# VH-VL binders against Uncharacterized 76.5 kDa protein in phbC 3'region, part 24

Target 1, 117 residues: Uncharacterized 76.5 kDa protein in phbC 3'region, of Thiocystis violacea (p45365r139to255)
Amino acid sequence: RILILEQDASHAKKIASLLATIGMETLVVDDPMKILARMQAFRPNLVLMDLYLPGATGSELTTIIRDHDDFYGIPILFLSQEADLDKQLAALKAGGDGFIKKPVSREALIAAVEYRM
Key: E = the ipSAE of ESMFold2; O = the ipSAE of OpenDDE; V2 = 0.75 times the mean of E and O plus 0.25 times the DockQ between their complexes.

## First folded at step 17 (VH-VL; framework fv_danvilostomig_arm2)

Design a5 (from z5 with heavy chain S53E S54G; at its last look DockQ between E and O 0.06; V2 from the best seeds 0.00; counts 0 for: pae E 14.0 > 2, placed apart)
Fold by ESMFold2, look of step 17:
Parts: C-alpha cells; structure tokens; sequence
Structure a5 (fold): chain C 117 residues (1-117), chain A 119 residues (1-119), chain B 109 residues (1-109)
C-alpha cells in the first residue's frame, strides 16, 4: 500500500498505474493538508513524497508524520526534481528515508519502492 | 516524432472571442501537462495557464476569467478559448508540453498561431 | 508577485567570446529556474532546467549556475548560430504562476 503525494496529478496517475502493474495498491493524496486523515484511512506501508506540493513542502509533511504516534515509523521516499544536494539532505534530516531525483526510470522507481517494502 | 501544432488564429475585433486549438502528435495530452504561452510582437514570453490530467486547469491571475483551457482526449487536442479580447492580446500564441513533476519546464513547443485584435 | 529581471537586455559579442547573461528573482526560487533560446523567427527551445541541468541535445558550451535569487547562463565560446534572444523562467511558484524574464538579445558584432 503506497501513498503518493505528487504536485503533478498526471505524473501521480502514471506512478500509480506503474505500481499497479506490479500488484501494489496506491492512493494519490489530492490535498496535502489532509495527509494524516488519508494515512489513517489508507494505512500505507510507504509514502512516496514530492518535496514541493500545493500549500506545503514534503519536509513539513514528513515532520508531521514523524510526530504522529501511529505513523512515525512508516518509510518515506522522496521523489522530486530538487537537484540541490543540500536541499535533498535537509529533506532526509526532516525524517525521509531516501531521495530519488526526477527523472527516474520505471525500473529504478520500482526497485526503490520494493526495497523499502 | 513528438510535435504540437496550433491553429485558429486570425483577425478579431476588440470585444470579440476566438478559440485556438493545439493538436499533439507522438504523445497523449491527457497524460501530460499542457500549457499556453503568448508573445506580443517584439515582446517577451508571457505565461497563460495549463491543463492537466483529469481536466483541472490553472491560470495566471491576469488571464483568469477571460481565457479558458480545455482538452479533447479523443482528438488529442488542447484548446484556448479567449473572450473579451483587447488590442493588448495581439500576440503569437504557443502551446507547450509542461514537464511539471520532473523538469518543471516546457520541453516541446508548437509553431504558434497569430491572433490580431484590431478594428 | 514574483518578478524575473534579466540583464543585460541586449549584448553584442565576437565569435569565440565568453558570454554571460544574468537573471534575478524578486524572491528565492531555490533551483527552479529554466533557460530558453529563441532564434529569430523561431519558437523557443529549452536549454537548461533546474538552474544547471543541460537539456538533451544542447551543446556543451551552454551552462547554467545559481541558487536562490541570482542565476547565470554562460556561453563559453559564442558561435554564429547562438544569435538569439534568451529567456529565463521561474518554475517555483505554488499555485503555479510561472514568470519569464524580459529576455536578453545576443548578437554577433
């Protein structure tokens, strides 16, 4: 079960479709400010997180997740355009478990997700 | 071969309306962000807005209410409806593929179509 | 609103010269800055995205740098085919409202 936060809905749908081909259930979060409610309802095994989202950053949402008693241990994998290594490191220090810079191949994305499942 | 072709430009009087169309080849408009950008003669580039999967649209604040972006997945087209046109809307109008989500840049541009607003 | 200011507005240089164009954002845009080339009578073409990443098929004499508010496009050795207007564009804004710089016209003297 994979929760997807992606600023581009078309790309989020492509990711969801790709992961479905390998048997994964996904939910795309359309409002980042509702992330805890979505996590409670969906119960994800992994969160695929963009660093930049409407009205929030992935780092802010990661902090919120890590502060929650029920969700603090769920793997968070960043998938973002952000090329600046210092910004990538800051996302990991906020509590992320990995960072994948876009663009990424279909095979590499699948492997990264499966490794953390 | 990936390409975009705009059509529907022409001469229109102030206060009039015009509908532009952008036809995509080599990829599906439904699966991509598609944007409109304009360039007045001798001037720079100005962003109008985009449409993404599911039909949701976003507009630059100056364009909201006067311009509407829509798509037709069966024709693989994106349209720009322009209303209440003014002389300052005279420009070449481009459609572009928006790589929002991994490059955040316009990697494919159409040829452009000229809209002239004059009496 | 977020304003992108390019300088110079035009320049003239000799073949082989190193050419530098700057772009300044009115607020930090991190690395979300793109560069486009528009040759006379042609459509814009993406050169650089994410401030410094070269688009496929673009000659290696083009490079970009910068972070935050100050960005630079460099042509290490100007060629005759580089006559064009160059535009920067921010892709940082949320909600999306992208902004282009005013352009820099590059000519051979």
Amino acid sequence: as target 1 above (117 residues)
Amino acid sequence: EVQLVESGGGLVQPGGSLRLSCTASGFTVDSNYMSWVRQAPGKGLEYIGYIYEGGSTYYASWANGRFTISKDNTKNTVDLQMNSLRAEDTAVYYCARDTWGYKRAFDIWGQGTLVTVSS
Amino acid sequence: ALVMTQSPSSLSASVGDRVTITCQASQSINSYLNWYQQKPGKVPKLLIYAASTLQSGVPSRFSGSGYGTDFTLTISSLQPEDVATYYCQQSYSMPPEYTFGGGTKVEIK
Scores: ipSAE 0.005, ipTM 0.542, lowest interface PAE 14.0, mean pLDDT 84
Fold by OpenDDE, look of step 17:
Structure a5 (fold): chain C 117 residues (1-117), chain A 119 residues (1-119), chain B 109 residues (1-109)
Amino acid sequence: as target 1 above (117 residues)
Amino acid sequence: EVQLVESGGGLVQPGGSLRLSCTASGFTVDSNYMSWVRQAPGKGLEYIGYIYEGGSTYYASWANGRFTISKDNTKNTVDLQMNSLRAEDTAVYYCARDTWGYKRAFDIWGQGTLVTVSS
Amino acid sequence: ALVMTQSPSSLSASVGDRVTITCQASQSINSYLNWYQQKPGKVPKLLIYAASTLQSGVPSRFSGSGYGTDFTLTISSLQPEDVATYYCQQSYSMPPEYTFGGGTKVEIK
C-alpha cells in the first residue's frame, strides 16, 4: 500500500495509475493536514510526498510523521523538481528516504518503490 | 528585534464585524505559520486558526464560517476578519508565530488587542 | 477535540518551594505538549516545548516531563517573579486544532 500526497491532482492520478500496473494499492490524499488520519486508516508501506505542498512543506510533514510512534519507520520518498542540494539535504535530514524527480516516470517510480519496499 | 503588534480591537455591537491586524517585524509573515489565539476575560486560551505560505488557512471547528485569516506580504501583516460577533467573542486576541518545524509551539506573541462585543 | 485537563487550578507556595503542575491529555499526544507562562496583565510566554525542551532564555529551574497522556511542569525553586498562570497546550492535532489546559494560577505565600 502506497500513500500519495501530491499538490497536482493530475500528477497524483498518474502516479496512482502507474503503481496499479505493478499491483500496488494506492491512496491519494488531497489535504495535507489529513495525512496522519489517512495514514492511520490506510496503513501505508510507503509514502510518496511532494516536497512543496499548499499549507505545509513535505519536510515539515515528514518531521511530524517521524515523531509519531506508529509511522516513524515508514519510508518517505519526496516528489520534487528541487535542484538545490542544500534543500535536498535538509529534506533528508527531516527524515526523507529519497527523491523521485518530477514529472515522475514509470521506470523511476517502480525502481524507487521496489528498492524501498 | 522580533515582535508582533496587533491592532483593530474595540467595542462592537452583537452581529457586527471587526477586522484585526497583526504586524510582524524581524521576520517575514509569508514564510511562517501565523496563528490567532484569544483569551476571554479571566479565562484560558483558545486557538482560532492559522495561515501559511500560499495563503492556505485552517481553523478550529468552532471558528469556521465566522472567522477568516488573511495576510499581506507587502505589509508583512496578518489579519483576522470576524463576522456575526457575539458577546462570547469578547476577548483579548493575540497573534502568534507557530514553530511548525519545532513541535508546533507559539514562540512569539503579540501584546494582544481587546475586542468587546456588547449592546 | 483533544481535551487537556490541568491541575491544580491554583496553588500558593513559599519562595524556594518545589512546585509541580500536571496536565493530562484525553488521548496520547506523544511529546507534543507545550507549557506557557502568563504573568498578570502580560502575554503568554513559551517555557517548554516538546514536553521537556526548555525554551531559550528560560531559567533552568523550570523543567518538563512526560509522554503520552500525563505531563508535568516543575519549578525546582519558586521565585517571586514566577507568580503567573501556567498553561499546557497540545500541538498533536492534525489538522491543527490546538487545545489548552485550564491553567494553573501560582501565587507566593
Scores: ipSAE 0.402, ipTM 0.851, lowest interface PAE 1.6, mean pLDDT 94
ESMFold2 (binder alone), look of step 17: mean pLDDT 91; pTM 0.926

Design a6 (from z5 with heavy chain S53D T99K; at its last look DockQ between E and O 0.35; V2 from the best seeds 0.00; counts 0 for: pae E 12.3 > 2)
Fold by OpenDDE, look of step 17:
Structure a6 (fold): chain C 117 residues (1-117), chain A 119 residues (1-119), chain B 109 residues (1-109)
Amino acid sequence: as target 1 above (117 residues)
Amino acid sequence: EVQLVESGGGLVQPGGSLRLSCTASGFTVDSNYMSWVRQAPGKGLEYIGYIYDSGSTYYASWANGRFTISKDNTKNTVDLQMNSLRAEDTAVYYCARDKWGYKRAFDIWGQGTLVTVSS
Amino acid sequence: ALVMTQSPSSLSASVGDRVTITCQASQSINSYLNWYQQKPGKVPKLLIYAASTLQSGVPSRFSGSGYGTDFTLTISSLQPEDVATYYCQQSYSMPPEYTFGGGTKVEIK
């Protein structure tokens, strides 16, 4: 089970479709503020999260997730076009497990999922 | 120096509207969470809502619908539009910076502006 | 709804006394608990964030502890300038619905 939090609805749908081809169940969360509630219900094994979201950053949400007793161990991969290494490092320091460059390719996605699940 | 200054408070009749403004100095509102908190006379603090740099807003359940937060990046201001005001809305209204790095603590507060709703 | 309950609502102590204020959350908020000080006629001031981290410039006599549902603000040696109302506040809720405790008024005997 993979939870997707992407600011671009079209891209989220594409990612979900790609994951479906490898038998992964997905949940696209459209409201970042509902992330904990959605994780509680869906119980994902992996979270794909945009680094920049409406109303919050992926780093901020990651910090909250890592502080949660039920979710602190769930891998979080950031989806981003961010090229600034300092900003990438800051996101990883927040508790992110890695990056997948946007737009997400099937190969990159499969590799990331297989490595962490 | 980092500072927030509220303005726009005053006397308004029940059912009226009022727009408060918060001007930031020493930092930009565009890259920060900016919140509004109020305090009725002799009472505690009550969260109203916040606005993020993207312009996204979230409100307390009681405030949603009557209160609207907006910002002007060019003026470095955050506004609180209040509609259908009631006597119980009488309070000092504070704007505050909400730092996620501080686990969402309000580390900077304005001096507050008094809003009195009375006929 | 996440409810924050402070105790006591008021207290009076002597200069030099150890003062303890408690805050209880209706559900676990991990360490997302802040403490504020509001002196009479003044605006609130952040004292403690993340349950136990002292805000810059705050005297070391202030400390915070707790995790989950029960939190404590301690003034190790009460000073005259500490006369104020203290508030706890949770910042854990998502969507954001920041809630404050009812406050604790601290006075000097």
Scores: ipSAE 0.173, ipTM 0.798, lowest interface PAE 2.8, mean pLDDT 93
Fold by ESMFold2, look of step 17:
Structure a6 (fold): chain C 117 residues (1-117), chain A 119 residues (1-119), chain B 109 residues (1-109)
Amino acid sequence: as target 1 above (117 residues)
Amino acid sequence: EVQLVESGGGLVQPGGSLRLSCTASGFTVDSNYMSWVRQAPGKGLEYIGYIYDSGSTYYASWANGRFTISKDNTKNTVDLQMNSLRAEDTAVYYCARDKWGYKRAFDIWGQGTLVTVSS
Amino acid sequence: ALVMTQSPSSLSASVGDRVTITCQASQSINSYLNWYQQKPGKVPKLLIYAASTLQSGVPSRFSGSGYGTDFTLTISSLQPEDVATYYCQQSYSMPPEYTFGGGTKVEIK
């Protein structure tokens, strides 16, 4: 079960379709303000998180997830266009478990997701 | 020592504009969320907005379109451009360091600068 | 919109009294609740963050508690220098609206 927060809706659909082909259930969250409600209902095993979202950063949302007793241990994998290594490292310091810079091959994305599950 | 100092306050006519500046010492604005907060005379605190990292900004809904936050990493400053000012914008304006992540609190405040909007 | 309701709006107490200030969020904010002290004519000062964590340099007579929607700030033994207005502030909202409570003015009888 994989929760997807992605600013580009067409890319989010491609990711969801790809993960479905390997038997994973996904939920795309289109409003970052709903993340806790969606996590409570969906109970994800992993969160795939863009660093930049409408009105929020993935790092801020990661902090919220890490503060929650029920969700604090769920793996968070960043997937973002951000090329600045210092910004990538700051996301990991906020509590992320990995960072994948776009663009990424389908095989590399699947491997990164499976490694963290 | 870590310090924030605001400047640029003063008297302005309704409908006018004013630019406030906040100078940071002891840390870099580039690595921090920097926020503006205001306090009308005798009233409580009101959040304005922030600037972060690559120049990403966010504004409270009441500040919609009238306020712009910018920064200059070489001068280590954060500015607040205020336009279309109204009497209700009369306040002390503070800049503050918004500690990113778990704490999400304003741990360093400037002394504030008074803006008076009056004809 | 997330609303922070702070109570009481003012109080008066004697030196040495235990003082309790409450803050209610209109939605759960987990532990993302901060407390600030603003002495007369001074700038705000962070006292407590993450509901219960004392900021460095803040006297131990201050404490915070709460989770979810109901939060308290306690001064175990009020001192003359504690005359101030105290504000709660949520830091949970995304995007960050950082809503403040209306303040509680604390005075010495």
Scores: ipSAE 0.006, ipTM 0.566, lowest interface PAE 12.3, mean pLDDT 84
ESMFold2 (binder alone), look of step 17: mean pLDDT 90; pTM 0.928

## First folded at step 18 (VH-VL; framework fv_danvilostomig_arm2)

Design b1 (from a2 with heavy chain K103F, light chain N34A A50K; at its last look DockQ between E and O 0.17; V2 from the best seeds 0.00; counts 0 for: pae O 3.2 > 2, placed apart)
Fold by OpenDDE, look of step 18:
Structure b1 (fold): chain C 117 residues (1-117), chain A 119 residues (1-119), chain B 109 residues (1-109)
Amino acid sequence: as target 1 above (117 residues)
Amino acid sequence: EVQLVESGGGLVQPGGSLRLSCTASGFTVDSNYMSWVRQAPGKGLEYIGYIYSGGSTYYASWANGRFTISKDNTKNTVDLQMNSLRAEDTAVYYCARDLWGYFRAFDIWGQGTLVTVSS
Amino acid sequence: ALVMTQSPSSLSASVGDRVTITCQASQSINSYLAWYQQKPGKVPKLLIYKASTLQSGVPSRFSGSGYGTDFTLTISSLQPEDVATYYCQQSYSMPPEYTFGGGTKVEIK
């Protein structure tokens, strides 16, 4: 079970479709402020998160997740166009378990997800 | 010196609108979590809303739709837009910095600005 | 929203007395509980956060305890300058919808 937060709805759909081909169930979260409620209901094994979301950053949400007793251990994998290595590192320091730079191949994304679950 | 200063309070008629502003000094609002809290005369504290460093906002259920929080990074300010004001909205309005993520408490408060809603 | 029930609503004690204020959450809030002091005509001041951590500059006679639903603020030896209304506040809710207790007015006999 994978929770997806993506700034682009069409990209979120593509990612969900891709992960479905390998038997993974997905839930796209449209409102970042509802992430904990969605996690409580969906119980993901991994969160796939864009670094930049409407009105919030992936780092902010990661900090919130890591401060929650129920979800602090759930892997968070960033997927973003951010090319600055310092900013990528900052995201990891916020609690991310990995960073995938867009664009990424389908095979590489699947491999990264499987590796961290 | 770290401080918050509210402005924009005053007398307004029922149904009217008012925009409050909070100016931060000693820190940047863009890098912090900010909130608005009010206190009616002789009453307790009441949370209004919240704005993340990244710009996301959320409100108390009673405030949602009538109150709007925004910020201006260039001016280092946080604003509270209040619409359809009622007599029960009469209160001192505080802006505060929220130590979300680690401590989750309001460590810095402005002096407050009084809003009086009366015909 | 989470409801915070604070008690008592008011109390009067003598200088040097041990004072205890309680706050009960309608559901578990882990340790996400803060205490504030508001002196007459002044703005609120943070005393304790995360249930038991004393804010910098706050006298050591103030302490907080509790986890889950029941929390306590203690003033080990009440001083004249402690006359104020004290509030508890939960910051557990996500999305943020913080709620305060009703307050406890502390006076000196």
Scores: ipSAE 0.122, ipTM 0.763, lowest interface PAE 3.2, mean pLDDT 93
Fold by ESMFold2, look of step 18:
Structure b1 (fold): chain C 117 residues (1-117), chain A 119 residues (1-119), chain B 109 residues (1-109)
Amino acid sequence: as target 1 above (117 residues)
Amino acid sequence: EVQLVESGGGLVQPGGSLRLSCTASGFTVDSNYMSWVRQAPGKGLEYIGYIYSGGSTYYASWANGRFTISKDNTKNTVDLQMNSLRAEDTAVYYCARDLWGYFRAFDIWGQGTLVTVSS
Amino acid sequence: ALVMTQSPSSLSASVGDRVTITCQASQSINSYLAWYQQKPGKVPKLLIYKASTLQSGVPSRFSGSGYGTDFTLTISSLQPEDVATYYCQQSYSMPPEYTFGGGTKVEIK
């Protein structure tokens, strides 16, 4: 079960479709402030998260997830165009478990997700 | 300089409806969480709900069903539609910006618009 | 169900006094607590977020502390311009619903 927060709605649908082809159930979250409610209902095994979302950042959302006892241990994999290594490292220090720079191949994304399941 | 300006308040009879508008300048409403908060005369602050990029909304449990938040990205406005108004809805209505999801506090407030519900 | 209780509901103090306002949550909200100042006839203004972080442009005489259920706003030396009602607000609840305390009115003797 994979929860997806992605800045671009069309890309989020492509990721969801890709993961569905390998038997994974996904939920795309289009409103960062609803992430905790969606996690409670969906109970994901992994979160795929962009660093940049309107009105929020993936690093800040990661801190919120890590602050809640029910969710703090869920793997968070960043998927972002961010090329600045200092910003990538800051996201990992906020509590992320990995960082994948876009663009990413189908095979690389599947491998990264499966590794962290 | 960033600003929020509410408008559309006034006197309305019980059972009536009123649409409030909030105009943003210096930033875009579609890139932010935009909220409505009210304050009855001499009372405290009460959260109503928000609208987010792409039109996603959330309402406090007491407000669900009677209040509707919408936006117009071309005018850079956020509206509050209030229906079936009662005397207890008399308040100053503020729009406010929640700049950061992690932060979850209101950093910019409008000046408010007074709604009075009375016969 | 999460209730924010402020105390006192009002207070009166002299210029220069140290003023302490408390806010209690009915369950733990970790550090997800903000403080607002609302001067008479004015709009609310954010003072402190995440329990203890001072908002930009707010005088250093304001400070916040607390974690879990008990939180304090302190004005180290009360000034005439600090006459206002102060509100706490939590943002911990799931679903995300902001709850304000009832307010503390601060006046000059």
Scores: ipSAE 0.392, ipTM 0.797, lowest interface PAE 2.5, mean pLDDT 87
ESMFold2 (binder alone), look of step 18: mean pLDDT 90; pTM 0.912

Design b2 (from a2 with light chain A50K; at its last look DockQ between E and O 0.77; V2 from the best seeds 0.69)
Fold by OpenDDE, look of step 18:
Structure b2 (fold): chain C 117 residues (1-117), chain A 119 residues (1-119), chain B 109 residues (1-109)
Amino acid sequence: as target 1 above (117 residues)
Amino acid sequence: EVQLVESGGGLVQPGGSLRLSCTASGFTVDSNYMSWVRQAPGKGLEYIGYIYSGGSTYYASWANGRFTISKDNTKNTVDLQMNSLRAEDTAVYYCARDLWGYKRAFDIWGQGTLVTVSS
Amino acid sequence: ALVMTQSPSSLSASVGDRVTITCQASQSINSYLNWYQQKPGKVPKLLIYKASTLQSGVPSRFSGSGYGTDFTLTISSLQPEDVATYYCQQSYSMPPEYTFGGGTKVEIK
């Protein structure tokens, strides 16, 4: 099971559809402030997270997840158009387990997700 | 300049309904957590709830069911629909921007609008 | 629900005095504690967020400290324009059942 946070709803749907083709169940979280409640109910094996969301950052959400006793070990994979390597590194230092730069191929996204689950 | 301006307050009888509106300028409401907070006369502050990008909402447990938050992105406004009003709902109602993802705080407040519930 | 206990409820001090207001959370809220100033007849104004970060434009005589359950707002040298009611607020809870302290009314002798 994969939890998806994406700034673009259409792109989130596309990612969900892609992962469904390889048998993965997905849940798109459309409100970052509800992430812990969603994780508690859905129990994801991995979080696919945009670095930038309306009113929030992936780094802040990562900090929240890592501070939670039940979810601190859940892999977090960033998926973002952020091209600055220092900002990518900062996201990883915040607790991310990987960073995928958009645009990304279907094969590359699947490989990255499977590797970290 | 960024600001919030509330409107719609006034006198209403118990059991009545009222709709407040908050107009934002200088920033986009759909990019933020927009919240409502109230303050009874001579009392402290009480959180009501928020509306987020895409229309996601949350309400404090006491407010759930009687209060509804909505927005109009084209007008850059946020509304608070209040139903089944009681005397204890008498308060100044503020809209505020919650910079949750950054400061975890309300950094912009409107001037407030007074709602008086009385027979 | 998280309960924020603020003390004192009121205080009176002289211009130039050091003023301290405390806020205690019923459980740990890490550093997610904010302070607001509300002058008489005015709207609340953010002073400090995340326990100790001063909001832009706020005088440096204001400072905040604390982590976990005990927090403090300090005015190093009280000024006449600081007459107001101050509120603490926790922003730790998710979902946001935000709660405020009862407030501290600060007056000048």
Scores: ipSAE 0.878, ipTM 0.948, lowest interface PAE 0.6, mean pLDDT 96
Fold by ESMFold2, look of step 18:
Structure b2 (fold): chain C 117 residues (1-117), chain A 119 residues (1-119), chain B 109 residues (1-109)
Amino acid sequence: as target 1 above (117 residues)
Amino acid sequence: EVQLVESGGGLVQPGGSLRLSCTASGFTVDSNYMSWVRQAPGKGLEYIGYIYSGGSTYYASWANGRFTISKDNTKNTVDLQMNSLRAEDTAVYYCARDLWGYKRAFDIWGQGTLVTVSS
Amino acid sequence: ALVMTQSPSSLSASVGDRVTITCQASQSINSYLNWYQQKPGKVPKLLIYKASTLQSGVPSRFSGSGYGTDFTLTISSLQPEDVATYYCQQSYSMPPEYTFGGGTKVEIK
């Protein structure tokens, strides 16, 4: 089960359909403040998270997830256009488990997701 | 400059409905969390709910079912529809920008609009 | 059902006095607590977020502390313009309930 936080709805649909073709169930979350409730109901095995969202950042959201004991151990994989290595490292220091820079091939995305599961 | 201005307050009878509007300037409502908070005369602050980009909403447990938040990105406004009003709904209603993240606080407030529910 | 209890409900102090206001949460909220000031006839103003971080433009005589359930707002030297009601607010719950305390009215003797 894969929870997707992605700024671009069309890209989120592409990711969801790609993961569905390999048998993975996905949930796209469009409201960062609802992520804990969505995680409680969906119980994901992994979170795919964009670093930048309207009025929000994936780093801040990761800190919040890690502050809540029910979800602190769920893998968080960033998928973002951010190229600055210092900002990528800051996201990982906030508690993320990996970072994939966009654009990414379908094979590389599948491999990264499967490795974390 | 960043501002929020509420309007639409007034006198309404119990059981009635009223629609409040909040106009934002200096920023876009669609890229922010926008919240409503109320304050009964001489009393404290009470959270109502928010609306976010793409129209996602949340309501405090006491407000669910009677209050609806909506927005118009073209007018850069956020509305509060209030139904089945009761005397205890008499309050000043504030629109506020809700900072996201670990801050999660209201950094910009409108001047408020008074709603009075009485016969 | 998170309840925020402020103490005292009101107080009077002299200019220059150190003033403390407390806020107690019914459950741990870690450090997710904000403080607001509302002067008479005015809208609320954010003073402190995340328990201890001072909002931009707020005088340094204001400070906040606490973690878990017990939080304190301190005015190190009360000034006449600090006459206001002060509210705490938890921001721990997600989705938010944003529970406010009942307020503490601060007056000058």
Scores: ipSAE 0.461, ipTM 0.813, lowest interface PAE 1.9, mean pLDDT 87
ESMFold2 (binder alone), look of step 18: mean pLDDT 91; pTM 0.929

